# VHH binders against Protein farnesyltransferase/geranylgeranyltransferase type-1 subunit alpha (RAM2), part 13

Target 1, 316 residues: Protein farnesyltransferase/geranylgeranyltransferase type-1 subunit alpha (RAM2), of Saccharomyces cerevisiae (p29703)
Amino acid sequence: MEEYDYSDVKPLPIETDLQDELCRIMYTEDYKRLMGLARALISLNELSPRALQLTAEIIDVAPAFYTIWNYRFNIVRHMMSESEDTVLYLNKELDWLDEVTLNNPKNYQIWSYRQSLLKLHPSPSFKRELPILKLMIDDDSKNYHVWSYRKWCCLFFSDFQHELAYASDLIETDIYNNSAWTHRMFYWVNAKDVISKVELADELQFIMDKIQLVPQNISPWTYLRGFQELFHDRLQWDSKVVDFATTFIGDVLSLPIGSPEDLPEIESSYALEFLAYHWGADPCTRDNAVKAYSLLAIKYDPIRKNLWHHKINNLN

## First folded at step 1 (VHH)

Design e08 (framework vhh_7pa5_2)
Fold by ESMFold2-Fast, scan of step 1:
Structure e08 (fold): chain B 316 residues (1-316), chain A 126 residues (1-126)
Amino acid sequence: as target 1 above (316 residues)
Amino acid sequence: QVQLVESGGGMVQPGGSLRLSCAASGFTFSSYAMSWVRRAPGKGPEWVSTISWSGGSTSYADSVKGRFTISRDNAKNTLYLQMNSLKPEDTALYYCAKDTSEYFYGLSDEYAFDYWGQGTQVTVSS
């Protein structure tokens, strides 16, 4: 970063009560100086190149400081309006932000600021965003902020054409990646007003194949239930799916509850929960739902027994 | 910047009706299950009703079954609670609440909400 002259500005001292002073153990002299200069420039409403550099220096040491991101955005908006090439100016700002993001992968403010820059941009490009999204997902494939930003981009650009394949690729890489399953559902909810019979059959087969690989994986079971809610046709596919789910619970529904030690192991407690939910939606199968939730509470998922008791109490 | 703003509360006589609304912003409303939770004076929070992200499934506390109906309008980012045959014991501050997980309603704890609204007061008195 270039060194700027601040001789005409007096840093504003940090005014604190005794409690605040006791909590300032981590403050360095450099940090105090930078913060004092920032407070002074903000109070003057200065939107200058030296103020822009000061915000970069503060972000380097305190990237979670929300006020400094707002101040930088105001400076950038002003300087952009004075620029001969607005596109080049904003692209340079995005290039700077890419570097900040790589150094701070868990910082929420970066993604919020990035959205603000794209909204200012005269010709924003989803394709420009893809490399940084790839780098961040490669670093942490479950980073909530990165997935939220990708979803925001799909909505902002009205572009979903690659998202189903992208979700499939990440599920292939890690079948437990709940973020990838969530993104796949985001696609169906937002990209498709109508689903063809071929698309429905292909998606159900995809889900069942993934469940078959790891039956005790929660993600595809919760995805299946959500997909069923979105595109339910109980007469055509729900019965096939219910039959598939029953292959993972053995004969536990026909056995007396008795002692937990007397009950067999099952391939998937999530299959039993899925079936309980399905049976609980119909008064004619309420008794099956009650038994299934009771079995979850007693043996197959006792850690969440209060949830299962609550589910029984709330059956229609 | 998640915001949940409840409205529609008020005073009503036993047997009356009220319709509560919750305007949501700052998140993808259509992706989350939503709930109504109430707190009567001197008591802990009581879960009232939940609706799945799509509106395809609903659940109710035993105390309100047959009297209350939960619904949502995903195009308007609004949650509703239609309350019929109100009883004095329904008197409480009513909150709307956002589930913590996208699309995974039914596998979360019934009290696992990451955002609650400010609440709207319902008073049932003769």
Scores: ipSAE 0.000, ipTM 0.369, lowest interface PAE 10.9, mean pLDDT 83

Design e09 (framework vhh_7pa5_2)
Fold by ESMFold2-Fast, scan of step 1:
Structure e09 (fold): chain B 316 residues (1-316), chain A 125 residues (1-125)
Amino acid sequence: as target 1 above (316 residues)
Amino acid sequence: QVQLVESGGGMVQPGGSLRLSCAASGFTFSSYGMSWVRRAPGKGPEWVSTISGSGGYTSYADSVKGRFTISRDNAKNTLYLQMNSLKPEDTALYYCARDYSEGWTYDSPLYFDYWGQGTQVTVSS
């Protein structure tokens, strides 16, 4: 890294309450120097190459320091406006940010800053974003920030071409990956104004196949309910979905109310929850919903019994 | 059917040398820039080196300049990384990566679309 001269700048001291000063908070001399210089340059509103370099040094040691990201963004906006080649300047900034992002995958400020740079860029590229998204997901396939950023990119670029295949690949890798199921739902909500009956039928089959593989996996059941709600007016196979779900609860609904020890095991408590939700939407099947929620409270999901009683009360 | 397969990793003592190879298939190798990226335990991925499709341009991370040499043999569809004067800090899983766009991508070392499985390099006494 290039070294700059700061002899013309008087560092500003770190502001602390008297109580904090009595605490033994250990700051390194380098950290104190960098922070003092940053405070001084910020107070002067200096938007210079040495200020840009200083923000990089601070971000390397304190990437969660919100103020330094705002300061860097102001410097970049100023320097970009004076640049002979704005595209090259912003691409170099993105290259620097790629390294910072890979080292700090769960830092909110980094992803927010990345969005700001793409908005500022005269010709941003979704293709450029894909490799870093792959690296981050390969490291942590459930990273909320990475998934949120990918969704933002799809909307910003109006490009959803690869998203179903991408979600499918991650579900194949880990069927319990709720982030991948959530992203699949994001596709159906946002990707197209017009969706064919064949696409909906294929998606329903995909869901049922995944449920069949692991019936006690909450993710595809939550997804199925959301998918059914989203396309209720277009799904002429509601009875097929209900029949499918019923295969996972045996004959438990035909049995009289008894002690938990007398009730059989079922293949999926989530199937019972799905059916209870479905029946609860229609006054004609309210009794079935009440019984299903009661069974969840008594035996199949007693840890959430207060939730099930609340559900029953909301039916009345 | 893009495939990248790394080899040449292993255990060496500090000051030792290793040569990594990456066998590429499923695309026109000479049309793409190639890179080496490493990941140490408990750390994020670090870009190591990039070479243009023709081999005319190379770039290195400051941590490896003067010690590592990237090269390619387009006739054999193979990428190399010659690592000399190895340090314990060089211990990592090393990945071969293809630059995202066809042509020269020297100025964007983290801009990749395909990765190999990685080869482990361990530098210890």
Scores: ipSAE 0.000, ipTM 0.093, lowest interface PAE 24.0, mean pLDDT 82

Design e10 (framework vhh_7pa5_2)
Fold by ESMFold2-Fast, scan of step 1:
Structure e10 (fold): chain B 316 residues (1-316), chain A 126 residues (1-126)
Amino acid sequence: as target 1 above (316 residues)
Amino acid sequence: QVQLVESGGGMVQPGGSLRLSCAASGFTFSDYSMSWVRRAPGKGPEWVSTISGSGGSTSYADSVKGRFTISRDNAKNTLYLQMNSLKPEDTALYYCATPEGYYDSFGTYEYGMDVWGQGTQVTVSS
């Protein structure tokens, strides 16, 4: 890092109202000095190259410090406006941010700051974002903030061309990855103005194939329900889907409700929940829905019995 | 189109108060239980509070009991979280969500498929 002179600035001390409570984390003298200098420069609203360097030094040791990211953004906006090449300036800032991101994969402020930079950029590129998004998801495939940022990019750039294949790849690597299933739904809701009957049929087959591989996986069942609600009017597939789901619950609906030990095991409690939801939408099948939710409460998912009772009470 | 828009976050010192709001649209708000979920830097989502569709039942995480109050105005399609006696540990991005979410095998709260707010940042520091 460049060495800057701060002899004209007096560090502002850290104050606290909890004098008698010991923070067992002891700040280093360097950290105390950096934070004091930052508070002083912020109070002066100094938007200078030395202030920019100071924010980088602080982010290196305290990347979760919200105030320093806001201060850096204000400095960048000022410096950018005075730059001869705004695109080059912001691209260099993004290059710096890439390094910070790789060193701090669990820091949510980085993604917020990244959005701010892209909004500020006169020619932002989704192609530039894809490698870092892939690396971060490869590191933690369920990182909520990285997935949220990817969705924001798709909407910001109006570009969904890679998303279905990407979601498929993540589901193939981990079929339980609810974030990947959620992203797949995001694609169908947002990516297409016109969806063909063939595309919908192919997607239904994809869902059914994944359920068949792991019937006791909540993610594809929740996805199937949502997908069916959005698109069932375009397909004559209600009976096909119901018949498929029924293969995972055996003959439990024909058995009397009694003792849990008298009921057989089933391949999927989520199939039973899916069928209950389907039957609950039609007054003619309300009795089937009540029975299915009751079976979930007494045997197949008793930990959530209050949820199942709530579902029964809310049937229309 | 389902939309959730959070607001009301900000910076406060320990012991301060904030009121968060969530404006909901695109679904029959009064038919659904609503939750507040927060994400602290470097952590997965943590469930904070839930309120029933009618507003008659509420539940809270042990860490916020007695300090936070969840409420709703079904006529305005708005969910609220009144946060009192704020602690540094409450620093997080706060989201409103439907109860379709669940806890995964690692104890991380997963959001439901249909509902995604942008979140509102709450920072408690002195």
Scores: ipSAE 0.000, ipTM 0.105, lowest interface PAE 23.0, mean pLDDT 81

Design e11 (framework vhh_7pa5_2)
Fold by ESMFold2-Fast, scan of step 1:
Structure e11 (fold): chain B 316 residues (1-316), chain A 124 residues (1-124)
Amino acid sequence: as target 1 above (316 residues)
Amino acid sequence: QVQLVESGGGMVQPGGSLRLSCAASGFTFSSYAMSWVRRAPGKGPEWVSTISYSGGSTSYADSVKGRFTISRDNAKNTLYLQMNSLKPEDTALYYCAKEVYSGWDEYTSGMDVWGQGTQVTVSS
């Protein structure tokens, strides 16, 4: 690491509007020095190698400092334009950012900066992004920032060719992975302008097969509702989907609402909720929706009884 | 089959402490964020605390910050809530919840609660 000289720069003091003097004493001298130098260089609009290194040092200790990411981006834009090899320069910047990202996976500024670098790059590569995306999703399958960035990449590169298979792989690894089901929906919404009846039928079969494997799993039921709503006007799925869902609740709708002990077990409370939602959309089946929500309240999901009563009250 | 079994509740005097446990089964516990949710008599559910899948990040409702500590043991598939400096206002049925993330539909977002809960009563 090259040690840069700052003897020509006068550090600007930390602003302390109504700040306790004790809090100022708690700051490390290194932190105060770095921040003072950063303010001075920003005020001078200095776009130099020493300024670039200073931003890296600050990001290492304060990665949520929004201003420093904007300053670094301006420095990178300037320095790449002065570079003999712009692609090599930006690839080295991405290599540095990979390390920072792995150490700070839930930092919004890092993912935003990454997008800015890809927009700046003359030949950006989705293939380069895939290893870090896979590593981070493997580590935390629910990291919103990683999933959002992957979706951004798919749109930015107009490349969805591996996304359905990727979602399938993650669902095979963990059938409860709601992020993978959500990403699968993202694919159907965005990946294709023309979708064949065969593709729709294959996807419906995929959903039904996964529900059949684990009927008490909310993710594929929510996905089924969304998929049916997205495509029902192209295919008359209502009766097929309703008939399928009904197989998981037995004859519970034909029985009087009595004591919880008198009601049978069902394979899926989510199937009952799915049917209640479907029936609640049509005035002709409102009574079925009321019964389904009532059954959820008294036996199949009593912990959320107040939610089910609220849904009944909102039906009319 | 997803199952969450809460335990460790009881009666305690104001200023006392209790430690709640939640035994999880039927899913890959180490892959999900976990939460504690409580319901006081006659009131709706109130979120108490959340812990990330690894245990590296925690968050708390303002009403319990500094008094409660959430933790997890992924090897034992168990979630904990250490409750100190208990107040009468903490009296509630406490539930362990597995969180579900959604990006396309808010219906899939929230806390999927399975279990009977464990009663905590703080009385003078």
Scores: ipSAE 0.000, ipTM 0.103, lowest interface PAE 21.0, mean pLDDT 82

Design e12 (framework vhh_7pa5_2)
Fold by ESMFold2-Fast, scan of step 1:
Structure e12 (fold): chain B 316 residues (1-316), chain A 124 residues (1-124)
Amino acid sequence: as target 1 above (316 residues)
Amino acid sequence: QVQLVESGGGMVQPGGSLRLSCAASGFTFSSYAMSWVRRAPGKGPEWVSTISGSGGSTSYADSVKGRFTISRDNAKNTLYLQMNSLKPEDTALYYCAKGSRYYTSWGSYPFDYWGQGTQVTVSS
């Protein structure tokens, strides 16, 4: 019940017209009233319809106030237990939450509360969650909270049947969407205990095809490295992958290291980084790794020069 | 069945010229960078020159820059080294070398296959 002391903090100055300032003052007084009522009802542990409405009013103006979400959850649990139809009651609560979520897509408390409601629900449905997840991703395809919640749903429901196709669709829509590539990796890590060599071969071809479309896209290169690391014992195709990556760097490894002006352009600096990492793991190819990192430092990625020098110094 | 067969070596006077050839078989020649490596009496192998699979890029050791020209004919699966302004120091056994299976271009040793070599002797 303590109020925060902000006397040591200088807020950034905000200017608005007189009408907006008066409206903000009136809003602050109403907010104080709502918060005062909430503190009183929480102290009394009142789990009533008026308390439920109060929490909705506070969430509308202060959705990041996590105490109010805990209080609302307690009220919902109590009212649900008194209800003749707990499924209908919780579905109505989820309907209310759908609107709140759409208005506050980057609020952690909302997604956490949604998880709590699904855990409380006697017959939760992943199918019910899919439309809101689709709407939120369509609005912001890189929203971390929405992607994290979808992953949680896949694990909670033990259902991954549509995830590979969904990731493919989003990558087709925007090949640079790192969140879609990350979700595709989540599928391979979690979806199956047993994965066939045919599935792995098809996935490698998918990666290579997407790299071929846009060689200077970091996402599929990062994904390829992770995929190879995850399945190295089973793939045994390192030479095929290295040969493929080499097609994007031309003849730069055969050219003398000198003036950056004398070096040709390459199709992908990420291919060169991928090859440097691969070659750096084997003493027999250490010279190739050193040359690749040196080329990155002097021409193909000079902004990260200190990183590339550090990589060279750490080679065994 | 990778095979590399060098030819064109011989004895020549300082300032003279020789053209070395390497006939390649058993692999997709145009997909691999090719190199010339030499071994002088009493010394280890020294890299001389590399050419990309397409022939679009070439690289040379400092000791031969401006004097030697590497080239290839992918239709004939043949690698060449044109050696001009030869010096006694160029006396060596010259090897045709195929790049590593792990990539199609390289600027450093190691190589995954070498031919038998052809002797070049520069003497007055």
Scores: ipSAE 0.000, ipTM 0.089, lowest interface PAE 21.8, mean pLDDT 81

Design e13 (framework vhh_7pa5_2)
Fold by ESMFold2-Fast, scan of step 1:
Structure e13 (fold): chain B 316 residues (1-316), chain A 124 residues (1-124)
Amino acid sequence: as target 1 above (316 residues)
Amino acid sequence: QVQLVESGGGMVQPGGSLRLSCAASGFTFSEYAMSWVRRAPGKGPEWVSTISGSGGSTSYADSVKGRFTISRDNAKNTLYLQMNSLKPEDTALYYCARDSYLPEYGSSWTFDYWGQGTQVTVSS
């Protein structure tokens, strides 16, 4: 017989061949086994040590599978009720969860499960949560899930005493850290019903000092607006704050609206937006608001011109 | 700087045993499921075994079940494959493979890093 010639055919790289074929095989066999066992135990409502181990194995490979977290919670709730030491049992579960959390910092189900464990715990401790919060923030200071969980802890434990200083420390580390500014606002919203004159003056000075360092930083301007609205009616904003903001826009409000080339540079477009918002609340200053939004659309923030036109249209 | 280095391969007679090791570095070993994959001369790749990040879950190909045992030592960043009752059909280049870190949403088996492989030859 004649030999076939394959000299015109190039073999595929071994990594590509192995990758494509094995992904299918491993997914089919391993997932079929794990999910089949999970379905069987869930259908039987089995709340056993082997079921607890199975949920840990599934979480290790599929931490976003919400059904498995609910099943694990039911198992833990049952097993803790049969335990001689409920506190020790739940503390061991939290120790296990600490490792899982460090490995999956952006997984919603993990933080939700952590909240459920603390609600179940007979003597939960905010102090126990602080080391993991510190490790996670040190790794990623803007992690939404970590910040959300810290806020939940403050509310759950009714403890805000260290939060203002904590926010200050993170702002000193990174002045652009919007998560730290947001957390500072969370403190004022939830920890204080009234503000003293000293607290108000100290906070305004803190904000103004940070704005002076970086006038084109959006975070402290958004924060200043929120802080003013929290303790003052929009129409009754502190005149010192309004005067401070005007120092960053020069004389642009007194100049005619013309070509972008004819308008001067300003120190902060966020100052102009801040003032436009304030002026938009009062019919007597509505013309100033319209002009400020128009200037933002034309020169100082043209990328968001449709937003500025929308804000003008929403003025009475 | 992810590195996977296999060792422990060699020549063995039918019925013999070998223990393969894979030294992992450059990543948090306990966060990843790990696999053994083999390729025999003139054959396609064959998945052999997988172990979860915690070591609590293991799975095996039917061809090796009951003869091979996968294990890991997370403190030493090392993956193992204990191969008993070896057959000529087990002759292959054996690869250590890291399963990709599963995304927050959904899951699929993908391998993002491979070792260079270690040769296992079972012959009389």
Scores: ipSAE 0.000, ipTM 0.107, lowest interface PAE 22.0, mean pLDDT 80

Design e14 (framework vhh_7pa5_2)
Fold by ESMFold2-Fast, scan of step 1:
Structure e14 (fold): chain B 316 residues (1-316), chain A 125 residues (1-125)
Amino acid sequence: as target 1 above (316 residues)
Amino acid sequence: QVQLVESGGGMVQPGGSLRLSCAASGFTFSSYDMSWVRRAPGKGPEWVSTISGSGGSTSYADSVKGRFTISRDNAKNTLYLQMNSLKPEDTALYYCAKLGDYEYSWETPSYFDYWGQGTQVTVSS
């Protein structure tokens, strides 16, 4: 259905040096017409309802075309300034963008445009963003653009109140979801100026509980190390975490370093790596760190043998 | 290395249906938009349909709208084209094509960086 008349506008052809069949296929007659009309309206600096409709038609077939998103943004800025209700106008634009976004979740231009609309909005709402963020993460829990946009929203709105619970829910759904663990770390880095003793204890217990469920899961071990580094001044004297990690490596530190066949299996190679890192920070425990990294190189993670040797050489 | 292998073509009478498949390997299938392109005897290539990497967005040539449906199964790395109400004019070699990394712009139009071998569709009585 065509609601707007363009009979007064002559499409301006795009000059191209491309004569290749592959390039020509994407230039269907309809695409050429739409692009020619857009070029003509842009050259006239026309900021009209028909121009807005044209940008929507082009975005439907060429959502990565930066120029058309920029043109649409200029039209929206103009039309909202003439609107009696700027909030209603921008909310309708966000409604349109919601549908476009759901159909193109990995398109950079769409997320960038969404940020621009929220910056333009006189009363933007994080609550409005949450349903689309949830739907898209539910569909693809590892979508980098969606996670990045959620982080941007938390910073833009200075609102982190739901993020710890959200990360917990995603980890409960899939304990291996590294994006959820990374987002949990984002919370601690950005939401809290200081952590209370109760919060520290609760978070350590959360981490230890998740490790206990799946000891050979890299994500919570990487998170634990990062959490330790972030709150080093509070964790360096807490032996509870070190004692916990030690339960996953058996007695391998008391055994002589021999052939891989002579060494027992352990519950977690990541526990051994965590302990090696911890012991490596103190000259008094350097020998334990060297032995742990050597065991990783020989049996528990031989694929990264060169990394473990490098870590030994860099110990103080 | 990218490989695209089409199948499902054949001979069918006007008004009939066929379902084409394309098995993809050598790249992260879900990260790329995929298209169907056809070439009729004695004619140049014609774009038929495109589907986004997630499967959330589709587009069609005017000549096939309402009759053809493009879909994908990212778990199986497979692209499909369901063709209904086939016409003699749909007779062509059908190619599965992977869209390249070029953006839609005045300077760098989108293009297909890899095509399969094609599968023949013949609509006649």
Scores: ipSAE 0.000, ipTM 0.162, lowest interface PAE 16.2, mean pLDDT 82

Design e15 (framework vhh_7pa5_2)
Fold by ESMFold2-Fast, scan of step 1:
Structure e15 (fold): chain B 316 residues (1-316), chain A 125 residues (1-125)
Amino acid sequence: as target 1 above (316 residues)
Amino acid sequence: QVQLVESGGGMVQPGGSLRLSCAASGFTFSSYAMSWVRRAPGKGPEWVSTISGSGESTSYADSVKGRFTISRDNAKNTLYLQMNSLKPEDTALYYCAKDFGSTYEDWLTGSYDYWGQGTQVTVSS
């Protein structure tokens, strides 16, 4: 990296009183100097090579400092406009950002900055983004920021062609991965107006197969409810789905409500919750909903009993 | 969208007082330290004061210590600067600034004015 001189710049330091003694000693002299210089250059609106390097030094030690990312973006925007090869300039910036991203996978600012760079780029490529997205998810399959960025890319490039298969692969790897189920829902939200009858049937079968593998997994039950809500006009609360859910609760709805020890075990408390929600939407089945929520409160999910009582009260 | 809107500036005679306000939105205000920075005509920027997110810790530049008081109301997402015993040397555009923060929409716009728009304070007889 190049060495720059800042002797002409007056840092804007944070001066602490005795009450901030602990905060004062938590900052190194070098960190305070870098931050002071950054604030001074920002206030002067300096868009220079030394300012660009200063932002890189600060990002190395404080990648969560939002202001420095905004400042770097403004410098890059200015420098690219002066460049003879805008594509080469932005590709070098993305190459630098790839290294920063791999070292800081849960940093929100990095993914936001990446979006800004793609919006500046005259010929951005989703193909360029896919390897780093895969690598990051392979390392941490539930990283919120990586999943959010992938969704943004799908929308920005208007490209969803690989997303359903990708979500399926991650669910096969870890059936409890709620991020993968959420991404699968994102796909259907954006494809809802073009879904075929065959695709609808295939998706229902996929959901049912995954529930059958692990009935006490909340993710596919939440997904099923959301999927039915999204395609309510197409599914019509199909009796097939209700009948399927009912197979996981035995005959518990036909038994009198007694003491918890007298009630049988069921294969899925989430199936019971799913059915309660379904029955609660129709006045004709409200009694079934009340009974299902009561059973959840008494035996199948007593930790959330206050939630179940609240659900019952909202039905009346 | 991160927004910092300063107000309360104006013209005042030496020895007078003014109370500046900064309305903040688009981020969790109570989680971030906030600062006041000023820029006098033809001079470089000068840091004035900082307050911690909780409001329990404050710091002041030597030039304003004892005369200015920084405070915040986290319920109203508002930062304040009470300026007493004003001097001609306090004449400047006063900016509200935050040390840390994150929102998607605002920084994607490439805004460089993260110190806010500023509010003018003129001290003259």
Scores: ipSAE 0.000, ipTM 0.112, lowest interface PAE 20.6, mean pLDDT 80

